# VH-VL binders against q9vjs7, part 25

Target 1, 121 residues: q9vjs7
Amino acid sequence: LRYSQGTGDENCETLKSEIHLIKEEFDELGRMQRTCNADVIVNKCEGLCNSQVQPSVITPTGFLKECYCCRESFLKEKVITLTHCYDPDGTRLTSPEMGSMDIRLREPTECKCFKCGDFTR
Below, E stands for the ipSAE of ESMFold2; O stands for the ipSAE of OpenDDE; V2 stands for 0.75 times the mean of E and O plus 0.25 times the DockQ between their complexes.

## First folded at step 12 (VH-VL; framework fv_tezepelumab)

Design t5 (at its last look DockQ between E and O 0.48; V2 from the best seeds 0.00; counts 0 for: pae E 13.1 > 2)
Fold by OpenDDE, look of step 12:
Structure t5 (fold): chain C 121 residues (1-121), chain A 128 residues (1-128), chain B 108 residues (1-108)
Amino acid sequence: as target 1 above (121 residues)
Amino acid sequence: QMQLVESGGGVVQPGRSLRLSCAASGFTFSKYGMHWVRQAPGKGLEWVAVISYDGSNKHYADSVKGRFTITRDNSKNTLNLQMNSLRAEDTAVYYCARETYYHYVWGSYRYTGAFDIWGQGTMVTVSS
Amino acid sequence: SYVLTQPPSVSVAPGQTARITCGGNNIGDKYVHWYQQKPGQAPVLVVYYDSDRPSWIPERFSGSNSGNTATLTISRGEAGDEADYYCQVWDSSSDHYVFGGGTKLTVL
């Protein structure tokens, strides 16, 4: 029985996507101070990776499984400013300090096919 | 005001089952991913399981896979952990914890999360 | 599995700066979070996303992360800072959350 190893980088790509971010801020007493949000563009990984399952007489399960998943290979930090802030009553905040909120997230910069469950940078 | 309260801990024999519960209050429970973290006596923190805000995604530590089940009821603001086939090494204080979020929908990517709210913990002892 | 390594203990004199390290393979590419735990209490988040701090946490607490080492820095150490400190990351490979072994900080 011949087994083929998949390299699986068919069309796994880094794509742009628009997402809605929201963040609530609370004080030390657990009271909500404000809620900020924005629509932002971030990177994502999306695509197809070759996976295969073959019958095998030498494995305990009777199959040889090679599964690949499209995932990030590199990430970068991105600072995003949420420009719509509201107090607990729903009033728009416009002050320089309270009218916006900076948050950090990590987004993919490169994507490729990995064995599902495996990852190395 | 934001609070998590665990319950359901106790003493059980190996092989038995136990169900833990965590009651959330003071925040919109349905928006947050929730976790169980445990700590054996005199030992460090060990992550146990996570459940997404809507319960659609779950992950478990290898040490509890196949034995523990995490669930939530957003209508009741409760998090649960069903523990089956308990072992001596499962003896620990079990904490429920809230994960911070930056996006409305827990989408395809999970960004590194921090646990900003913790319960007081409930003790589980597994012994003969 | 991803592993985080912390020294088991760190000691500082009052008023001095404590530094607690957290080692991990390419940990600089991850966000690191830190928790303080005092005896008989639940953990408390003191630093998140490498260097951010909850507003109710004193500015004496700061964090950095680069290369293979993350560091929690506690300036002007006080007796009240005595606690166990844990670093934590999310591992994208396994979708697991990983804690370090913890560091006991003593202020004497």
Scores: ipSAE 0.006, ipTM 0.627, lowest interface PAE 9.7, mean pLDDT 85
Fold by ESMFold2, look of step 12:
Parts: C-alpha cells; structure tokens; sequence
Structure t5 (fold): chain C 121 residues (1-121), chain A 128 residues (1-128), chain B 108 residues (1-108)
C-alpha cells in the first residue's frame, strides 16, 4: 500500500563528448556563402536516473509513473572557433575574415536528475 | 530563392476550424524545424508551435495546446496548422518560420532557436 | 513560463547609438535572438546567438548578453532603422520559444 520515490540521482554526470560541429552561412537568396566546421570537445549530460512505476488507485491507468531524466542544471557559455571554412565550390577559405567562424553555445557544467517534463530539446 | 508562402487564412466564427498551409521552396525543407508564430493586430509576436525536421516531435504554446495541430509533409515541402475551436484571441497574422540549425556528425540535428526565414503571413480573423 | 521584458519604445537621434534591452531571469545563460519588423512586413532576423549576424546585416547591428540583460546595439542610427524590435529565446525547461513584448525604435 505504501510507496516511496527513488531518492538517488547517481550516475547522472557531465561527460565530455567529441563532435564534428558544422555551421552553414547563407545569403538572402538561400545560396550558401560558406560552410565552417571543426572537431570539438563539448560537455553533455549522460547517465541513468531512477524511475519508478508504482501501483496506484488514483491514476486513470492504475499506475503512478515517476520518471527522472538526466539534464543540465547549469549552463556556461563556450566560444568555439570553427577553423575549416569552405566556399560553395569546396575551396578552403583562408582570409582572416572568412577562414574561421566563432560560434557561441551554452553547454552544461552541472547535470542532475530532474522529473521528466514536456521535453524534447 | 528561399521562400515560405502561407495560405488558408480568413474570417471565421468562434468555435469553427481553419487549416493553414505553408509552402516551402529553395531549400531542403526536411532538414529544418518549422514553426508557426502569430501576431495579433497591433500586438507583439507570439510563438505558437514547432515541429521537428522529421515530424517526430511537436510542441505548442499553452494558449493553443489541445486545439491546434502542427503537421508537415516533407515529400510536398508543406507545413500545416490545423486550428480547431477557434476563439477571438486567436485573431492574428500567422507566420510560417524556419528554425536555423547546426548538426553533429552521425546525422544528429540540433536547433539553434532562431528563425531565419519567415513567410509573408496569412490573416485569421475570429469574429462573433 | 519564462518572461522577456523590453521597453515599449526607444528614441535616438540620427547618427547616434540606440540600445534596446531585453530583460530575463538568468538570460545570460540563454542564446538571445533579435528581429526587426517594419510596418506591414514580416520580421527579419538581425542578430542571433546573442551577437552573430546574418551576412547581409550591417556591422552597425551588434548584440551582447550577460547576467539578466541582453542588449541590441544599433550604431549610427538611421531613419531606415525605425521599426519594432523583438528579442527571443528558447527555454529548455519548457521547450517553449519566448518573445519579448517588442520595442519601437524611433529615429528623431
């Protein structure tokens, strides 16, 4: 008759991941002006969180589901320089103005288990 | 030329339905998350709904959840908004908008949260 | 729900710098995007990722974002800059996209 929530949020951590990051730049007519890329290391949240399915007389389905997802609790700005820029013909761009592209992203610095919400992003 | 063209707006009575369409051209439609954004006369912009590039995920503003359905047909380069149980507060110009993206290797797509291409809008008027 | 607050209007003399603010709780932890809208027209993206520009947007448009305030800066303001300006974020906790209320820029 009695039930309790999972109280552990272990195995949810910030991990480094290697990704190939690509950013395309287009003009007003939809023509690609350049594409820039780099291999970068970024943080991600990864891990298992305790989720429980309990019998319940209150819910319409007869079960109470308590899902927890490993998600960011804090984000930090990271500036990434994409160092491989190419024109639409595939020619490497090397000028100071066009040979690299700085992008900013927010990446997790802390990850925790949160009750699952509407999500997808 | 990259283009988004909305259609299907009009004048309807409260409680009725309308279906908006957005025709995309000049870019690979199936690579982009797509949105509806509305603007009531003399008011600001209000986000309405998003659908992911493959249609697998959808999100709605609270003001329209349960009444509006966003869909896409990637074979026809079309985005749609089915609007049911229309109310006076739904009166607005409805814009179709493309979300820009970057992607990771392995074919994963990630949204930027910015809208770089907008249609001209279609007017929906819900009047008693 | 996450809320973005903009001043209803900002005025600038021709040739001077306009600054339009967008307030939000911990907005510095989000990417802020800015749109220009002229009467009877669709919005146009002018700044994204806080400070990046589409290639056709003049360098006079710049952006910053720190703490609880993001700012769109338009240097050497021109009559052609008169428009409504909106800030916008994606809120990861709700997966909602949020616009500010808009700021009418007037070039006197």
Amino acid sequence: as target 1 above (121 residues)
Amino acid sequence: QMQLVESGGGVVQPGRSLRLSCAASGFTFSKYGMHWVRQAPGKGLEWVAVISYDGSNKHYADSVKGRFTITRDNSKNTLNLQMNSLRAEDTAVYYCARETYYHYVWGSYRYTGAFDIWGQGTMVTVSS
Amino acid sequence: SYVLTQPPSVSVAPGQTARITCGGNNIGDKYVHWYQQKPGQAPVLVVYYDSDRPSWIPERFSGSNSGNTATLTISRGEAGDEADYYCQVWDSSSDHYVFGGGTKLTVL
Scores: ipSAE 0.000, ipTM 0.601, lowest interface PAE 13.1, mean pLDDT 81
ESMFold2 (binder alone), look of step 12: mean pLDDT 92; pTM 0.942

Design t6 (at its last look DockQ between E and O 0.02; V2 from the best seeds 0.00; counts 0 for: pae E 6.8 > 2, placed apart)
Fold by OpenDDE, look of step 12:
Structure t6 (fold): chain C 121 residues (1-121), chain A 129 residues (1-129), chain B 108 residues (1-108)
Amino acid sequence: as target 1 above (121 residues)
Amino acid sequence: QMQLVESGGGVVQPGRSLRLSCAASGFTFSKYGMHWVRQAPGKGLEWVAVISYDGSNKHYADSVKGRFTITRDNSKNTLNLQMNSLRAEDTAVYYCARETYYHYTWGTYEYTEGAFDIWGQGTMVTVSS
Amino acid sequence: SYVLTQPPSVSVAPGQTARITCGGNNIGDKYVHWYQQKPGQAPVLVVYYDSDRPSWIPERFSGSNSGNTATLTISRGEAGDEADYYCQVWDSSSDHYVFGGGTKLTVL
């Protein structure tokens, strides 16, 4: 049998996606200070990758399986500002210090097909 | 005020079972992913298992897969670890820990990502013949 | 499985800066968290998301992460900083949480 190796790349793309973020902040005594949230646009990886399963006389299972998944190949850090903050009583906070919260997340900048379960990151 | 308290540790023989419990207080338990982490005497930290905020997702370290079961009761603010087929190498202090609240929703799905910001005092499990 | 590598021990003089490294393949693409553990106590989170710090943790504690190495930096080291320090990541490929082997910090 002849086996072909490929990258599996097909329709894996970096797309925009809207997510809702929530974060609670507590003080050193364990008391809630505020809860902040926001809807934000972030990148995601989405698409189809070519996978292959074929019979094999040289593998113990009798099959050669090459499965590919759409995943991030590069990430970047993004600072997100949560613009809706509330105190424990549910009152909107409007002060410059307490009215917003910056958080960091990582988002894909590039996506490609990788062997499923075989990712170095 | 936020607190985790483990219980259920003890001395058992190999092959036996033990059930650990973790009581949470001072925070909204149902919002947080919870973990078990263990530490053998004189050794480093080893992650054991995680359960999502609603119990819908569970993951285990390879060393305990098929033997340990993590569960939670959000109505009682409790986390549990059922340990079956115990081995000598399972001897350790077992900690329950809360994962920090970085919550994000994708459609109808909710995800948490973060570090372990609250730890219990631990409960000792000794497996010995 | 993903592996994190820490030096077994680091020593510094009082008032000096301690640096504890955590090595991992492309660890810069992961969020690294650091825990302090003193003898007979539970671990305490000191740095999370590479460089963020709980408000009750002194500013002397800082973190960085790039390439294949994350670093916990403890400036103006004092006797109270003596402890074991563990780095930790989440491995998305295996859905495992991974700890480093730990580093014993001594302030001499």
Scores: ipSAE 0.040, ipTM 0.711, lowest interface PAE 2.6, mean pLDDT 87
Fold by ESMFold2, look of step 12:
Structure t6 (fold): chain C 121 residues (1-121), chain A 129 residues (1-129), chain B 108 residues (1-108)
Amino acid sequence: as target 1 above (121 residues)
Amino acid sequence: QMQLVESGGGVVQPGRSLRLSCAASGFTFSKYGMHWVRQAPGKGLEWVAVISYDGSNKHYADSVKGRFTITRDNSKNTLNLQMNSLRAEDTAVYYCARETYYHYTWGTYEYTEGAFDIWGQGTMVTVSS
Amino acid sequence: SYVLTQPPSVSVAPGQTARITCGGNNIGDKYVHWYQQKPGQAPVLVVYYDSDRPSWIPERFSGSNSGNTATLTISRGEAGDEADYYCQVWDSSSDHYVFGGGTKLTVL
């Protein structure tokens, strides 16, 4: 049969999500110097991984059921500019050096189904 | 009340034969892969052999291949192990064990989990001069 | 053939967490099952598929498997947990089922 491979659809994918990101910056003495925020678009892994019997896992007693989970297979560093910065008193900061903040995030660029319970890959 | 009961153990000399039996009750025996696992005195578990639910596939540990034969009779709910050319190294408690089974109602495939969820209490085989 | 390596013994104080390891080349690509065996008794399945638990096994038994090491974790260790523990896999290259050498857990 043309469509006899499994029990349901697998849809593990990288999706874009909008989040409100807030970051505080402190000086060398631990005093807060500013708080910055922005709405940013980041990637996330989302979806279902159904169990699929694979020919490579045929045991003497039958097909081994495999359990798979959707998670990142590759991360890339992304620089995000937070465009709304405020001093500790809540006053908007507008100077070039204090009116924005660059932060580094790691986000998934590829998502795949992996064996569940593997947290080190 | 699911149960596995081994029998047929005893003391034999090297080179002799012995036949072990395992009686199953409380579950549908013909749906499950079955195993023999042995444990030498004071030692760990050693897998011996497997037979598929319908008896069509059999596999053996290298230490027993060619000397042991696993069989089953689904009409009598019994698993057997024929042990020929016994050696001192075959001295152990022999357990029968049921392999877990997972039948998907949405698919055409029979699935196994590969774990042993029901064990008998074992039967002792001693091979000594 | 495929080899599973376990420490011969592990000791923990009552109420503490015990961790029993099972080492194997690329064991994270396999499903690991764990058995408890008390003296004079048959083994009992406590964890299967790396981290799943039979419904009759207390939640303080858990498992993980990644890379070259699978781990059985027994939280809040009790005297009743004293036993030998075995890991087990199926090896696709041989179609054999392989046990580790066993670990004796002592709760002092």
Scores: ipSAE 0.037, ipTM 0.599, lowest interface PAE 6.8, mean pLDDT 83
ESMFold2 (binder alone), look of step 12: mean pLDDT 91; pTM 0.939

## First folded at step 13 (VH-VL; framework fv_tezepelumab)

Design z1 (at its last look DockQ between E and O 0.04; V2 from the best seeds 0.00; counts 0 for: pae E 17.5 > 2, grease 18.92 > 18.9, placed apart)
Fold by ESMFold2, look of step 13:
Structure z1 (fold): chain C 121 residues (1-121), chain A 126 residues (1-126), chain B 108 residues (1-108)
Amino acid sequence: as target 1 above (121 residues)
Amino acid sequence: QMQLVESGGGVVQPGRSLRLSCAASGFTFSKYGMHWVRQAPGKGLEWVAVISYDGSNKHYADSVKGRFTITRDNSKNTLNLQMNSLRAEDTAVYYCARETYYHYGSWYIEVDFDYWGQGTMVTVSS
Amino acid sequence: SYVLTQPPSVSVAPGQTARITCGGNNIGDKYVHWYQQKPGQAPVLVVYYDSDRPSWIPERFSGSNSGNTATLTISRGEAGDEADYYCQVWDSSSDHYVFGGGTKLTVL
């Protein structure tokens, strides 16, 4: 089996984490217009995965061995409003147009052990 | 279409030998592990033996180990079961079955018996 | 030496849900496959990897596996579902393939 319900040494989980997001906004000329930030709670994948060795009659050695990494099996989009925006001089912006910035962030909702280097999902 | 056709069954006395064959077509035989599974009349299924795709690895049920030998000839797309020292308990329909792997995201899941032949009857009686 | 235990028979009225159990020590740690066998025919795979279905098998066939029991569920049972059903696992300690004793499903 490549993945078994009985391989409990793997500890790949979805965990809540607090991160500090900073986003800069530039115009078409590459000039920085504002910098916005916020502390937000997001999901991340964290944990250990075992290399799997399973009996198999399909391989030359009779075993299947793979290296596995903990990563997301399912992502969802989340819109986050950054509420601390500053102009290039460091002055806080409070206008409705410039005092906040919405960004899209993808976060994991489920994490699993996958073959390392596979990015099909 | 995929086919597995067993042959070589018959009536034989206890202590004698019999050789079964399974002819495969419609798929690349040399890429798949193969099994023998048997079913005594009116009874359930019992796994007998498995052979790897290249013939390098073999495993047997305890009830037949030392008496039965599984082999394959990939050039002829055939699976064989040599049955020696036959006993009344070996009376059964014998099926050959294909082992494969299905994709499950980035994983592969072994499916032990995804396709079966129609079976050949072996009767061991005096 | 690993043993799978199934009830010898299960009866259900047409349109009702049938549940066929497969008992084994810590079977929830194994992948369970299910096979349907009609009289005079070879077995056919209906559920694999506990709960997945080949694309040609109707959605009313489903499976689950937890603890010491795996279950094949056939909703809206019909006469065409009458057959023997077998569960099967691979046992890593012996490198053997093990079938349950089979369950005869009757749809009255």
Scores: ipSAE 0.000, ipTM 0.531, lowest interface PAE 17.5, mean pLDDT 81
Fold by OpenDDE, look of step 13:
Structure z1 (fold): chain C 121 residues (1-121), chain A 126 residues (1-126), chain B 108 residues (1-108)
Amino acid sequence: as target 1 above (121 residues)
Amino acid sequence: QMQLVESGGGVVQPGRSLRLSCAASGFTFSKYGMHWVRQAPGKGLEWVAVISYDGSNKHYADSVKGRFTITRDNSKNTLNLQMNSLRAEDTAVYYCARETYYHYGSWYIEVDFDYWGQGTMVTVSS
Amino acid sequence: SYVLTQPPSVSVAPGQTARITCGGNNIGDKYVHWYQQKPGQAPVLVVYYDSDRPSWIPERFSGSNSGNTATLTISRGEAGDEADYYCQVWDSSSDHYVFGGGTKLTVL
C-alpha cells in the first residue's frame, strides 16, 4: 500500500488586512465610561490548497480523499493601542489616561495548507 | 544567561563533508525552533535551514537543498548541520540562531532570531 | 525568489535620526524584522514584526512598514549605533527566510 501525503501548498499565504477595532469600557456600576477605536493592520490567511483523491484498498469506498485548507500554523499575540477615545457624550478624550486604550489580539504569522479539520502540527 | 556555541568549522576541499554543531544553554532548548544562518566573508546574511522545536519540521534554502541536513538532539541541547558535497560558495561563518517559540494549545507564537551564536568559520577551497 | 533591497550605506551625524530603508514587492503585506551587526560580532535582533522591540533594545530603535518599503529608524544616533543593519522577512511562497543585502550605518 502506498500513502502519499503532501502539503498541498499552492497559493496559501499570510496577508495583511486593515480592520476597524472598537471597544467600550464600563465602570463598576455598568455605566459606559468611554468608547475607543482605531484602524489597524492585522494578518490573515488567504489562498487555495490542493486536494486529492486516490484509490485505496483499505477504505470502504475504495478511495482516499485528502482535503486541504489554507489556515494559520503560527500565531502572534500583539498589543494594539486604540488612539481615538470618546466619552458617552461623544467628546474626544485627550488626557494621557483616557485618550487611549490597549487591547490584545492574536494574528497569524504563518499560513499553510493543512488537512481540513486537522489542527495538529 | 542564554548561550549558543557553534563548533565543527574548518578548512575542507570541494566535494567533502563537514558537520557543524551548536550547543545551547540557559534556556529550555526543546521549546524553541532553531536556525542556521551563514555569512560569506565581507557579504550579507543568508538563511540556510530551520528545524522546529521537536524536529518534526525542516526547511532549507534552495542553495543547500539536497546537500545539507539539519537535525537536533533535545536531550543534549544540540543543533547540528550535516554539510555534504561542499562547494566554494559554501565558505562562510555559520551561525546558529534561536526562534522564539511558545506553545499555545494547538498553535504556536514565534519571534524570529532573538539569540545568535558567535559563529564557526567554514572554508571550502582546493 | 523574493528580494529585499537596502541601500549599501547610510551616514548620520551624532544626535540626528538615521533611517534605513528596505524595499520589497508589497513588503507592507509582510512582517519585517531588523538585525544589527557590529564588526566581528553576531547579529542582534533590534526590531521584529515591523515595529515591535525587544525589551533590551533602546526605544531609540523603531520600525515601520507600508507599501513597498520598510524603514528602521534610529533616533538620537550614537557612535555605538555604527553597524550593519539587515532587514528580513519570511516568504510564504517559497517558505524561505529572506535577508536584505545590509546597510552600513556610519555615525560621523
Scores: ipSAE 0.008, ipTM 0.621, lowest interface PAE 9.8, mean pLDDT 86
ESMFold2 (binder alone), look of step 13: mean pLDDT 91; pTM 0.936

Design z2 (at its last look DockQ between E and O 0.02; V2 from the best seeds 0.00; counts 0 for: pae O 10.0 > 2, placed apart)
Fold by OpenDDE, look of step 13:
Structure z2 (fold): chain C 121 residues (1-121), chain A 125 residues (1-125), chain B 108 residues (1-108)
Amino acid sequence: as target 1 above (121 residues)
Amino acid sequence: QMQLVESGGGVVQPGRSLRLSCAASGFTFSKYGMHWVRQAPGKGLEWVAVISYDGSNKHYADSVKGRFTITRDNSKNTLNLQMNSLRAEDTAVYYCARETYYHYVWYIEVDFDYWGQGTMVTVSS
Amino acid sequence: SYVLTQPPSVSVAPGQTARITCGGNNIGDKYVHWYQQKPGQAPVLVVYYDSDRPSWIPERFSGSNSGNTATLTISRGEAGDEADYYCQVWDSSSDHYVFGGGTKLTVL
């Protein structure tokens, strides 16, 4: 039996999203050296995917429960500069070395409907 | 009738380059993601690389990242794999495989429904 | 980084049911696909999305997936079913397609 019917992927899209990133940096002794943050625009996956329950003769429950979620199928690396850095006392750091922090993150470039529950990253 | 035919395999020395090609026919090539999968002699299957239907996205196995480049020409129904800095462990039969395409269903399959017969690559000094 | 574990070999008598397992951490939360490979031939998809089957594949081939184990079931085993079988998933954490080590099925 085939259970896959519909156009669930039509509503799963790669969209722009503004997020607030915070990163703490610690020294070799485990003491917090600084906290940096910034508002940045990144890609996200958003949309609805079809889910359904079908009768099945091969499952113990007698049903095949299929849940699908919109998530990434391709990723790219993005370098983001956090431009607001503060020391542990809350004082803003302005030196060239300590006033900003580059971080690397991965963001979606393509989104698809996948089986729900696979959220590990 | 759908068909995938690999070519370009051969014997090369370590550090050299080789370019594989896969000719597709019998389906709308430009609608499908395409993959390379390899199999060392007497060993199992190993995924190598994927390219999206329009070539805009690519991804590689860690073992080949930085050395291999996957490309496609939809006007010629051709998939390619440029292999640089070849190593002995790259010795394998290389298959091109089509990713399933189900835009009319409510999910995207991530399996390989059609495979070529493969082309042998031997890296030896 | 994601690993699929298959037994190296499985043996079955003609007419009996063969079961090939594929182990993976929370594999039940993934879709599992199965491929058959005969000597000197390319792999052939026999089961996809845990339990679906291509129309050209006999109904003797079926699949299930739950918890940490996926299973390929081949009922009424025939000599022609002797082959290597591979399970496969997509790993979202690494964006890799992952194959199991393969299982050699022998029909005795």
Scores: ipSAE 0.011, ipTM 0.623, lowest interface PAE 10.0, mean pLDDT 86
Fold by ESMFold2, look of step 13:
Structure z2 (fold): chain C 121 residues (1-121), chain A 125 residues (1-125), chain B 108 residues (1-108)
Amino acid sequence: as target 1 above (121 residues)
Amino acid sequence: QMQLVESGGGVVQPGRSLRLSCAASGFTFSKYGMHWVRQAPGKGLEWVAVISYDGSNKHYADSVKGRFTITRDNSKNTLNLQMNSLRAEDTAVYYCARETYYHYVWYIEVDFDYWGQGTMVTVSS
Amino acid sequence: SYVLTQPPSVSVAPGQTARITCGGNNIGDKYVHWYQQKPGQAPVLVVYYDSDRPSWIPERFSGSNSGNTATLTISRGEAGDEADYYCQVWDSSSDHYVFGGGTKLTVL
């Protein structure tokens, strides 16, 4: 396989990652009713983006930094079923109405380098 | 018994600083992203800032960027907002709010499932 | 930044259905969350991800989202529903969380 080239060695891409999702369900008084979890595969943006430092008379440090960050350019809906639900005492819930919980999230399907929006010198 | 309790509000002159705290209990604080949301008297809700569960990522509304700093101490279950260079426009009730669930994937669209009672900040001379 | 537009007020007779709209450019491509705020109280989540409800929120609260409009529907309106209602989204281009201006619901 090919190696990274000169200034073109950025590698911002969409990668699969396993995460442990937990959702705690509370009532309006803040009392926990159940906690549900699952291990799921989701996409994430990961990789390096080129940044540079060059001489500058404008900044107090005498250098100008241009920062780029690897982040999503497009998100897509994913429905996840959390199949391991427990009551507040830690007892497994197995009934059809309480033994699982569907959640929705959006995950990246495309990732690119974008100029960072934060203050950094 | 989940609770979020804000403190540190008060009356302060323009240009001064205040530090707000939010004490969390009844859940695993270190696994949740946390937000500050404010509401000027008689006005609507305005999102202020977010901090990721481990403190590694922060974002701010344009109206406060460069003046406010969100931080957290997971060992003490506290969320903080350092507010510098306060202006009359910062007068509001400040709420801390919790994201709905654990997530390790940046950019999950989240709702705020639990809110504190708020603390009032008045910037006036 | 991304803007959400709500009517300032909506009135409904007791027992009738209230509809509160939240307008935004391509809002149907976003998940919309709804909060109820009664005077002197913190906001409470009533609908999330367009149409889901926390388990303690009654079925008469429902939500929909398509095109440029999301709608919170409160059927069989009652005095206890009088409150301000806010829609909220996350905007990926700015990484900002955005609220609508709020709608005051009155039950007359």
Scores: ipSAE 0.039, ipTM 0.691, lowest interface PAE 7.2, mean pLDDT 83
ESMFold2 (binder alone), look of step 13: mean pLDDT 92; pTM 0.947

